# VHH binders against Probable cyclic pyranopterin monophosphate synthase (moaC), part 4

Target 1, 244 residues: Probable cyclic pyranopterin monophosphate synthase (moaC), of Pyrobaculum aerophilum (q8zyf8)
Amino acid sequence: MIVDISKKPDVFRYARASANADVKKCNTAVAAKAATVASRYLPFLHPLPLSATAWCKDGKFYVEGIAHWQTGVEMDVLFGVLVGLLGSGAVKIENLRVEIKQKQTTPPIIENVNTSEAPITREGDLVASAYGRMKVVNLDIVKNPVEKGHPIYAAQTAAALNAKRLCELLGGPCPSVQHFKIEIITSDSVEVRTFIKARDITPAPEALFSAGVALLTIWDMIKKYEKDENGQYPYTYISELHLD
Below, E stands for the ipSAE of ESMFold2; O stands for the ipSAE of OpenDDE; V2 stands for 0.75 times the mean of E and O plus 0.25 times the DockQ between their complexes.

## First folded at step 1 (VHH)

Design c05 (framework vhh_gocatamig_d2)
Fold by ESMFold2-Fast, scan of step 1:
Structure c05 (fold): chain B 244 residues (1-244), chain A 118 residues (1-118)
Amino acid sequence: as target 1 above (244 residues)
Amino acid sequence: EVQLVESGGGLVQPGGSLTLSCAASGSIFSINALAWYRQAPGKKRELVAGITSGGSTVYMDSVKGRFTISRDNAKNSVYLQMNSLRAEDTAVYYCATYDYWEGSEDYWGQGTLVTVSS
């Protein structure tokens, strides 16, 4: 389900997310745009008016966001980092995490950064596999239905739908997807592997995207159980996401 | 990814028998289902027999009691034992992975020709 937020106050909500990435150019405009439309892609997110800014510094990609709304924006900025890195040509993403989230009585200052956009070029094989791993505190909760539904089944469906939709965010040609598979395993962490075959152009970004969407869908569904007493995520993060 | 190679086709007289083999380039242990299809000249491909990882089988009506599908996970192979062959069984036979729930085929072999004639 989409959870009822009707009794939550309209206050300023802030979050910042980051990931380690080895990219030559940072596509910050795609990241900021993706954050504002994350609810169209992550099935249980609430639509909300988000202002987002992205930047790169010291080998990390950042997205921060603010909204005056009834719900937090941490999933929106995480989605922005994921899509921004894929739009920057990343084939390996490490430590995708929420650095901070805050409920503010006064609006925080969001930095405006002038950055160059990189055109997206696709080179590679017509098949691709990706692997992702997410550290969580409450693995047993992932295996069973929660208030929003079953995390694994929802993640599988969200991943399959979104394997065909990354080009809406990045622009350029969409791969003609001929086959998509996803495996989700709970070990000491949540592990995901995707496999995708396309007819015409490499689906490598889609393999990464579908894996990331699966993990973010699970995170969103279990986040109530992952927060500490200050509403922060001290132990929950996507530790790795890369092409096999 | 698995590549499928069929063998065992040939010319056989009506009432005769043939065994077709399908060899996979990798492990078939986790493959949901595997199937044999056939296509006669001027006809559409049709499912002949399918087998799931759990051993459940399906057959088209015209081959029930005459054909038997089996799988050997240790040899990464699928077999079709064809008995009491008829002229209408003449076709190119294909091995394919089969998604039991969606009816879609992931991968196809090159095919092996079976001709039932004197």
Scores: ipSAE 0.000, ipTM 0.066, lowest interface PAE 25.4, mean pLDDT 82

Design c06 (framework vhh_gocatamig_d2)
Fold by ESMFold2-Fast, scan of step 1:
Structure c06 (fold): chain B 244 residues (1-244), chain A 121 residues (1-121)
Amino acid sequence: as target 1 above (244 residues)
Amino acid sequence: EVQLVESGGGLVQPGGSLTLSCAASGFTFSEYALAWYRQAPGKKRELVAGIYSGGSTVYMDSVKGRFTISRDNAKNSVYLQMNSLRAEDTAVYYCAAEITYTYSSGEYQYWGQGTLVTVSS
């Protein structure tokens, strides 16, 4: 499951991810925490010592991370944005992307921001479905096995295994999940739809979370083929993720 | 035994209409997403339209407003209504049951044999 990173240099790795979202309060503490433990939820991520911070500005939610390690931190900060927005009550997320990633021998400067937490409310129906769409450079890579395995099969498995685990990150009670379903279609993009039924509390955040986990798992598996000559992602992003 | 059987293909003039049908058996139809793909000679197979288990639809940009996908869970069937057909729509059309994962099982993508649609005068 884990790719051999022994030949990668141990240097300072930095990344910043963002997304557009209409939220009344930003749960930045949950976002920063989620980024540091992303490898517990995304199956191909290496665990690493990450320092992360989060903030909201001009209609965007941001997470930045830094680690002195052998691998990049872009997937960790993307996961932080996803979970932070879900912890902020987001029901619609747009343009979840990596703004920049850097590698250097000296420590990068990270901004100092105040952290805040918002109460997490779980009012709603006991059945929820979510839709997500991710733009990629080459769709054929998604449809076929890569070095880490088959992206679609891995995404289905990661989503199903993690569907009920969002509460570990948000806190509070976990929904008693009775049914989970995920559908993945490749069109001009990667499209995912999830369906969750729970007995006791709304699984709406879990529907969004599992869709996001599926898309991030695919992104992580194909990221070698998505980077430009500067190691950036000019064309790869999750364009939309919302409740039906 | 899983089967997807397409019907309704044929020769039609530009600007004409055609309805494709796909009858499914051997799996729990209502739990699957269904799609129509097409492949023209010498070209890659491409998604034309899809319909999720809950009824939401997706379309290729070039067919939006012209094609409509629908499903009938009681009849285990999926349909593609094609209007304002163009020469560029000429292809073999395939019905597919898309990959669906549940806690109970993993499912694979299933394909029909295809039905030929020719748009020519």
Scores: ipSAE 0.011, ipTM 0.440, lowest interface PAE 9.4, mean pLDDT 84

Design c07 (framework vhh_gocatamig_d2; at its last look DockQ between E and O 0.01; V2 from the best seeds 0.00; counts 0 for: pae O 15.1 > 2, placed apart)
Fold by ESMFold2, look of step 2:
Structure c07 (fold): chain B 244 residues (1-244), chain A 118 residues (1-118)
Amino acid sequence: as target 1 above (244 residues)
Amino acid sequence: EVQLVESGGGLVQPGGSLTLSCAASGSIFSDYALAWYRQAPGKKRELVAGISSGGSTVYMDSVKGRFTISRDNAKNSVYLQMNSLRAEDTAVYYCAKYSWDTLEYDYWGQGTLVTVSS
């Protein structure tokens, strides 16, 4: 369910997200692009006119975004980081989180950062699996329906649909997915494992992407309960996302 | 510590032009995002224009097309070219440094007065 925002005022919405990953070159162009279209992939995001930019510094990948709009942009920039790192060849991503989000009545200043791109490469076997873990404050909320629907079932569906859609964002050769499986469990965190068989081309990036999409879908559905009193996410983040 | 010093204010007729300057001290001026704010008598400070470290600009709606912000990193300076001045532009103009880490302005100058009157 897409929540009714018709009465919320337009203000400048800013967010910056980051993650740690070991990549040789950063594909910031694909990250910025992905952030602007995130609502096409995360099923409960409201469309918005996002301006986004991305960069790498000191082993971290960053995306920031602004919109003068009725909803925040933190999920959009998180999605940008995920896709940007996959487009940069990452096989292990740590601490995917919102560093800060804020709203203002005046326009924020956005850094004019040139986007760059790296070659998009695929390494791995025709069978791939990925693991992801997300820390949340409200584990019990994840196990039950919320206003937007059931977080786990929505995440499973979003991941399955998205397993074949990463090429829309990255371009290049696309795996022919022959089998997709996802398992989501709640322990002391939300854990996801994806499994993909493909023909001719490794689906390793798609295993990571679908796992990340599952976790971000859950995060989006419960984010109302995850914010602290200042609207930040000090305890909610994807701690690890990696190939098995 | 960052120090910001504004200059270039004065009395000008409606329709006239002024250029404000903000000289900044600090070892990494090229990393600064800076803005001009103004405060009219009895009013709250309001953003006029901002410029990122890379040169991207933002303007309040009432000044778009009339004011231009620019920077010269070699001179550690930010400028505000004000054209087609109106009485409502009368204010003390402040230069401020923006912090991307906190999304707030952490250093302010002392201000320069602009008076638009016939």
Scores: ipSAE 0.000, ipTM 0.321, lowest interface PAE 11.1, mean pLDDT 85
Fold by ESMFold2-Fast, scan of step 1:
Structure c07 (fold): chain B 244 residues (1-244), chain A 118 residues (1-118)
Amino acid sequence: as target 1 above (244 residues)
Amino acid sequence: EVQLVESGGGLVQPGGSLTLSCAASGSIFSDYALAWYRQAPGKKRELVAGISSGGSTVYMDSVKGRFTISRDNAKNSVYLQMNSLRAEDTAVYYCAKYSWDTLEYDYWGQGTLVTVSS
């Protein structure tokens, strides 16, 4: 279900997410755009008017977002970092996290605009596997139903529904997907593996994307149990996401 | 990196006025958005006013119409003109690089104390 936010205050909501990634150039325009439409891909997110910007510095990819709305924007900016890195050619993403999340009554100063980048090249094998790992406060929350439903089942469904949709965000050709499967297990963390086969172009970005969508869907469903007293995420993050 | 030093605080009666100054040393002052923050005893830090490198301003609702932020790039200074001061404006005022994330930057210097009282 989509949780009722009607009683939450309209205030300025800010979040910044980041990840480490080894990329030659940063596709910041794709990242900012993805953050604004994250609710079309993550099934339990509320649509909202988001202003987002992205940048790279010292081996890290950043997305920040600002909205005057009734819900936080941390999942939106996390999604922006994920898609921005995939649009930048990343095959390995580390430490995808929320750096800060805030509510303020003072309007923000917005100074930066992002410029458009060229679509990513689609060369490689017609089969791809990805692995992802997410650290959480308590694995028992992940393994059982919460208010929004069962996190693992919802994540599997979200990943499968979105496995073919990354090209909508990157603007390039879409792979003709012939097979997709996902496995999610809990150990000392949440682990995901995806496998995807395509007829015509490499689905490697889609393997990474579907794994990331699965982990972000779980994060979104359990996030009330992950926040500290200040509404921050001191423990929760996606520690690794890479091609197998 | 910019080092910012605050001055101009003091004791003032309710309804009075005070001008705070912040002087920068040692770097590219004109490239930064700058802000005034305040912290009252036992309360959390809050953003009072901000000014972009291009001169756009933002204000906390409780100070709109009473406070004015300005900058002088030639003098490497930013100012906060405070009018119609109230008891609730009593705080230590800090000058820092503007950040939406109030936890990203350490405040420079010891701040300047503003006391609004009899």
Scores: ipSAE 0.032, ipTM 0.477, lowest interface PAE 5.3, mean pLDDT 85
Fold by OpenDDE, look of step 2:
Structure c07 (fold): chain B 244 residues (1-244), chain A 118 residues (1-118)
Amino acid sequence: as target 1 above (244 residues)
Amino acid sequence: EVQLVESGGGLVQPGGSLTLSCAASGSIFSDYALAWYRQAPGKKRELVAGISSGGSTVYMDSVKGRFTISRDNAKNSVYLQMNSLRAEDTAVYYCAKYSWDTLEYDYWGQGTLVTVSS
């Protein structure tokens, strides 16, 4: 379910997320845009009026967001980083995490960063596989239903739905998906493996995207148990996401 | 058929403690997640605490640090230790068992009333 936030007051909500990736181009425009529409792709996110900014620095991709609303924006900016990096041609993403989450009574000063946009270049076969790993504090919670539902089932469904929707965010043609499968396992971490077969163009970005969405869906569903006393996520992060 | 029976409810003063018990019958108790729900007058039923088959626990924010859910598989029972009770904790508390058939918590008991009042 989408949690009832109707009784919570409007407060300024800020968050910054980042990840490491080796990209030649930094598609910050796509990242910022993606963050503002994250609720359309992650099933249990609340839609909210988010202002987002993205930038690249020292091999890291950053997305920050601010809203005056009833809920946090950390998942939105995480989603922005994921999509931004994919739009930048990343084939490997590391250490996708929330850098900081804040609630404030006054709006923070966020400097406008110049946005750049570049078309995605697709390379690879008509078959693609991706692997993702997420470190969590409460691994066993992932295996059981929580307030929002069952994390594994929700992630599987969210991944399947989103495997076909990346083109809405990045632009260009959408691969004609012929086959999609996802495997989620819990060992010492949450692991996701996706497989996509397409008819016409390489679905490599979609494989990464669907795996990422699965992990973020799980993260969103268990985030209330993962945050520390300060509302931060010091030990929860997507350690790796890459093409196989 | 699975049956759940709650007990332990009653009247308690603010700041007091109470332990709720739920006895389950008719299933392999150890293989299922269990949960406590509550419903206050005029409010919707809400999840209070859950415990997995493996013993992992979850809590609603308002009861964290005050309530503890536990289970005894040998006795087919689940418990809710409630400390530092508040007026807003007044509700009928229900025990629930997860079902793989419905993919949700179900098999509700009759409930037990907890009243926190001076």
Scores: ipSAE 0.000, ipTM 0.214, lowest interface PAE 15.1, mean pLDDT 89
ESMFold2 (binder alone), look of step 2: mean pLDDT 81; pTM 0.813

Design c08 (framework vhh_gocatamig_d2; at its last look DockQ between E and O 0.75; V2 from the best seeds 0.00; counts 0 for: pae E 7.4 > 2)
Fold by OpenDDE, look of step 4:
Structure c08 (fold): chain B 244 residues (1-244), chain A 117 residues (1-117)
Amino acid sequence: as target 1 above (244 residues)
Amino acid sequence: EVQLVESGGGLVQPGGSLTLSCAASGFTFSSYWLAWYRQAPGKKRELVAGISSGGDTVYMDSVKGRFTISRDNAKNSVYLQMNSLRAEDTAVYYCAAEYGDSYIDYWGQGTLVTVSS
């Protein structure tokens, strides 16, 4: 379920997300763009008019966004970071988190950052596997249906759908996926394993993307219960996302 | 004026029961997600139970089978039935209301629950 926000007044919403990754060149343009269309890829996000910027600094990739709307933009910018790093050729992502989320009645000031594009290079086998781990406060909630649905089942579906859609964001050809498998385990954290076989080009980015999307989908579905009294997420983050 | 007023807290023996009530006013109660949070001394505030406008409930594992959240839209009230109380349940319990999924819109002032022999 997409939560009803129809009676919520518009306010200025701001969020910044970041992650650590080792990339030679940052594809900030694709990150910013991806953030603005996150609702097309994450099932239960509200579409909203988002302005986003992205930058790299000291091994960290940042995306921040602003909207005057009825709901937060933190998931959108998280998505932007994920896609941006994938577009930058990252094979390992660490500490993907929301740094700050704000709402206010006046427009926030956002820094204008120059955007850059980097072409994605696809090298590797026609099979790929990825692993992701997300730390959550309320692991028990992930195992059961919540207001938005069942997090595990939703994440599985979202991952499968998105495994075929990364090329829409990064450009270039889409791998012809022949097989997709996802496993989600809830132990001391949320763990996701993806496996993709493609016919023609390596689906390594898609393996990472689908795993990331699964985790972000779960995050979105449980965020109501994960946020603190100030609406922040100090203890929820994707600790690692990497190719196997 | 929006108000959330908790009641029902107090001192109770381990194994005992309490029912917390939260009376709301000043907003469209039936449209809101309602929740009980608690904050123990020296700990962060945590979600205990929530109930959607549709009546769907969520519980933390630590209180499952012991606590029950319910709402009465006609009375603009949300309740927390607490059974088999334990010492670790000692906390200030807060009523909260949220429309959407971004921020808690309204907080009560809290009611103290002390479980002690």
Scores: ipSAE 0.419, ipTM 0.764, lowest interface PAE 1.4, mean pLDDT 93
Fold by ESMFold2-Fast, scan of step 1:
Structure c08 (fold): chain B 244 residues (1-244), chain A 117 residues (1-117)
Amino acid sequence: as target 1 above (244 residues)
Amino acid sequence: EVQLVESGGGLVQPGGSLTLSCAASGFTFSSYWLAWYRQAPGKKRELVAGISSGGDTVYMDSVKGRFTISRDNAKNSVYLQMNSLRAEDTAVYYCAAEYGDSYIDYWGQGTLVTVSS
């Protein structure tokens, strides 16, 4: 389900997310746009009016977001980093995490308000596979139904739907998907593998995107159980996401 | 106005049982997620068990099968039945309440559970 927030106060909600990635371009426009529409892609996120900014610094990609709303914006900025890196040509992403989230009655001071645009180019094979790993505090929570539903089943469905939708965010032609499969394994972490075949254009970004969406869907569904006493995520992050 | 008051903590021998209770006031209890957290000295506060407004439960691996969380909306109370207690269960136990999915709205003051011979 989408959890009822109707009785929560409207206050300023802030979050900043980051990841490490080796990219030649920093597509901040795609990242900012993705953050503002994340609820259209992650099935249990609340739609909200978000202002988002993205930037690159010292080998890291950042997105911060601010909303005057009834819920937090950490999943929105995480989604922004994921999509921004895919729009920047990333084939390997490390340590996708929430750096900070906060709430307050006064507007937060906004820093790093620059934005830039880079053209998106696709070349590659018509089949692709990706691997992702997410560290969590308690794996048993992932294996069983929670308030929002079953994390693994929801992640599988969200991944399949979103394998067909990344082109809405990146622009250009959509790959004509002919085959998609996903496997989710819980051992000492949450592991995901995706495989996708397309007729006409490389689905490599879609392989990464569907793996990332699966992990973010699980994170969103279990985040209530992952927060410390200050609402932060000291131990939950996507440590690895790459093409095979 | 709003309060969560824990009770039932104490000293118990390994293999023993305790029931923790948390009495809530000042908010619409039935619509909240309720949980028990614990914190041992020098360690982070961790989720032990949680229960949704609809009655769905979640448990930490190390307490699964030993602990049971339950709620009584008529009494505005949440309970943690702890069986087969171990030395590593020694901690301050906190009651918590959350509406929605952003931040814990309310914390209790905590109750100490000591498992020792």
Scores: ipSAE 0.331, ipTM 0.699, lowest interface PAE 4.0, mean pLDDT 89
Fold by ESMFold2, look of step 4:
Structure c08 (fold): chain B 244 residues (1-244), chain A 117 residues (1-117)
Amino acid sequence: as target 1 above (244 residues)
Amino acid sequence: EVQLVESGGGLVQPGGSLTLSCAASGFTFSSYWLAWYRQAPGKKRELVAGISSGGDTVYMDSVKGRFTISRDNAKNSVYLQMNSLRAEDTAVYYCAAEYGDSYIDYWGQGTLVTVSS
C-alpha cells in the first residue's frame, strides 16, 4: 500500500547516498535522471519533483537530491546511485547506503554539480546471475506483513517487473528476457539472488538491477523500523551487489 | 500543544514486571504509528516495539515474547507491558509517534526503568 501522507506539509527534503565501485568513468547524467523517476520503478515510493545531482571521487559514486515535498528523498537517491553505477558499467557495488538525510524549512544548498556520461556496452553471456546482501536491524519484520504489504513478496514482484526495464533508464537495445528467477533468503541479513536468461544481448546489467530493486523495495517497506531517532540509517545498507 | 507523557517507570527486580503508559494530546492519535524506544547509558536510542494505526505490532528480538505493546484510541494512550525483566532492560523509555512513512514526529520526555537486584 501507498501510505497516506495527505496531511503532511511540504518541507525541504535532502538526502545523499553513495556506494563504492571500481568504474573508469561515471555516468552521472543517468544517475541524476534515474533519481528523478525512481517512483516509477520502486512500487511504493510517492512521486515527487526531485532535483538531483551526481558525482564520483576516490572510488565512490554519489547522488544527492532535494525536493520541497511531503516525503523524503533517500530512496530516490539510492536508486539513482544504483542505476548510475550500472550505466557506468559496474559489475560489483559495495556499501550502497544513505550517508545523510535531512528536512528543513529553508532551501538546502547543493554545491556539487558534476555531469558526465560513460559509454554503455553490452558484451557477455546470454544468461546472468547476481547476488546482493543488505544489512538490516529488524530481520523479523522482513518476513512478515507491514503497513505497505509483505516485503519479500513485494520485492519479488518488483524485481520481476523491473528485470526488463533498465534499458528505459540507460537507453539502447533491451534484452529479450526469456526467463527470470529470484530467491530471497533472510539469514543474518537479507540476501537476494537473481537469474536472467535473454535471447539476444547479455542481461548482466538487468540481473544486478533486479537484485538491487528487490533490496531497495524491502528497504523502502521497512524503513520506519530501520531509522534511528534522527531519521538516519546507521545500520541499514546494501553491503554487496555483484555478478556471479 | 502536542504532548506525549510517559509514566509507569521505576525500580524493579529481575524477573519482575512493569507497565509503561503514554498519554497523548494535540494530534489525531488514531492515525499515528506509536512506538516505544529506549536508551541505556552510553548507548544509542533503539526501537523496542511499535504499533500501527491498524494494530499491527513489531518488537525487537531481545524483548519478543516478554513485552507487549498495545493502544487505546479512546484514551489516546499507548502501553508497554514489560514482563520477565532483565538487567539489560535498564534504560530510559521514550514514547514516539509518527504519521506516514517519514520521521518520528513527536517524542515524549522519557521514563526511567531500572532493573536491579
Scores: ipSAE 0.030, ipTM 0.497, lowest interface PAE 7.4, mean pLDDT 85
ESMFold2, look of step 2: ipSAE 0.012; ipTM 0.395
ESMFold2 (binder alone), look of step 2: mean pLDDT 86; pTM 0.862
OpenDDE, look of step 2: ipSAE 0.026; ipTM 0.452
ESMFold2 (binder alone), look of step 4: mean pLDDT 86; pTM 0.860

Design c09 (framework vhh_gocatamig_d2)
Fold by ESMFold2-Fast, scan of step 1:
Structure c09 (fold): chain B 244 residues (1-244), chain A 121 residues (1-121)
Amino acid sequence: as target 1 above (244 residues)
Amino acid sequence: EVQLVESGGGLVQPGGSLTLSCAASGFTVSDYYLAWYRQAPGKKRELVAGIYSGGSTVYMDSVKGRFTISRDNAKNSVYLQMNSLRAEDTAVYYCARDSEYYDSSGYSDYWGQGTLVTVSS
């Protein structure tokens, strides 16, 4: 379900997310756009008026978001980092995390901007597999239904729907998907493996995207149990996401 | 097998500095979230500073700008540089690896033995 936020205060909500990746150029425009429309892709996110900025510095990709609204924006900026890196040609993403989130009565100031864009390429095999791993505070919660539903089943459905939709964010032709499967395992962490087959162009970005969407859907569903007393994420992050 | 050993605590005057060290064995510090906690007499244990596997850091509000957490991958160690120390910073400081958390009352998987920091004249 989409949780009722109607009784929460309208205040300035801020978050910054980051990840490490080896990319030659950063597609910051795609990242900012993706953050503002994240609720169209993550099934339990609230639509909200987000202003987002993205930049790269010292081997890290960043997205900051600000909204005057009734819910936090951390999932929106995490989604922005994920899509921004995929739009930058990343085949390996490490340490996707929320660096900070806060709420306040005055607008936060953001000044770190890098507006360089990278071209998107679609060369490769017509089959692709991806692996992702997410560290969580409480693995037992992932295995059973929570208020929003069952995290694993919701993640599988969100991944399958979104395996066909990344091209809406990156532009260019959409792969004609012929087969998609996903496995989610709880070990000492949450592990995801995706496999996708397409008829016409490489679905490698879609393999990564669907794995990332599965992990972010789980994070969003369990985030109430992952936050410390200051509403921060001292432990939760996606440690790796890469093509197999 | 997993061990965390703290050192560097002691008596220091207000305004002074100390560096705490946490030597890890049985795992690689760069692969985990590591944190410093403290417990003052009569108070509950609280988070002071943390460092994520990727190098990003978090701090308690009262220590921001005064304390710096860092790590040395070659030495498999985590450090807490404490500057401008105050009487309120007097506590036993613990190094912890936050790997699992299974209920609301607990929040760390492995702890060191603790090192006492006393800020007094």
Scores: ipSAE 0.000, ipTM 0.136, lowest interface PAE 18.0, mean pLDDT 82

Design c10 (framework vhh_gocatamig_d2)
Fold by ESMFold2-Fast, scan of step 1:
Structure c10 (fold): chain B 244 residues (1-244), chain A 120 residues (1-120)
Amino acid sequence: as target 1 above (244 residues)
Amino acid sequence: EVQLVESGGGLVQPGGSLTLSCAASGSTFSYYALAWYRQAPGKKRELVAGITSGGETVYMDSVKGRFTISRDNAKNSVYLQMNSLRAEDTAVYYCAAKTWIYDTGDYEYWGQGTLVTVSS
């Protein structure tokens, strides 16, 4: 389910997410745009009017978001970082995390950031596999139904539905997907593996995207159990997402 | 796309130990679930031990406490340490790999096998 937020106050909601950037040039335009439409891809996320900016600095990719709304924007900016890195040609994403989230009655102060585009190379094998790992505090919560539903089953469904949709965000041709499979296991962390075959162009970005969507869906569903007393995420993050 | 080559088989006496190794080619090794199967003459192939990409292990009941499966992703290898060997452990041992799977599915890639004989 989409959780009822109707009784929550309208305040300025701010969040900044980051990940280690292993790319030659950052596609910040795609990242900012993706953050504003994250609710179309993450099934239990609330739609909201979001202003987002993205930038790269010192080996990291950043997205920050601001909304005057009834819910937090941390999942939106996490999604922006994921899509921005995929739009920048990343085959490896590390330490995707929420750096900070805040609520205040006055507008937050932000700096202007230049927007840049980076082309995506679509040359490679027509079969791709991705691996993702997410560190969480409450592994047992992942294994059982929560108020939004069963995290693993929801993640599998969200990943499968979204396996064909990354091109809506990146632009360009969509791979003609012939096969998609996802596997999720709980060990000392939440692990996901995706496998995808396409007819015409490499589905490598889609393999990563599906893995990321699965992990972010789980994070969104369990996030109330992951926050500390200040509403921050001291231990929850996606430690790795990798292609072959 | 993944080629598996087993080694370490041989003749050992009952109560002895042996380590099997399986070397894999390919850059996706860390993503595969890996297993050791065995097949004795005239019998069906059976799962001896398995290890997921995350390091979780499974063992058949008759080898629990005697055998240990491990992997080394830097060396693209999986190992089976076999202790307290019995005559009933005599079989051709196969290394197998598949896309990482949560509790289901068939192994897609197989080695050619290595013979383990436990007798005096």
Scores: ipSAE 0.000, ipTM 0.128, lowest interface PAE 18.9, mean pLDDT 83

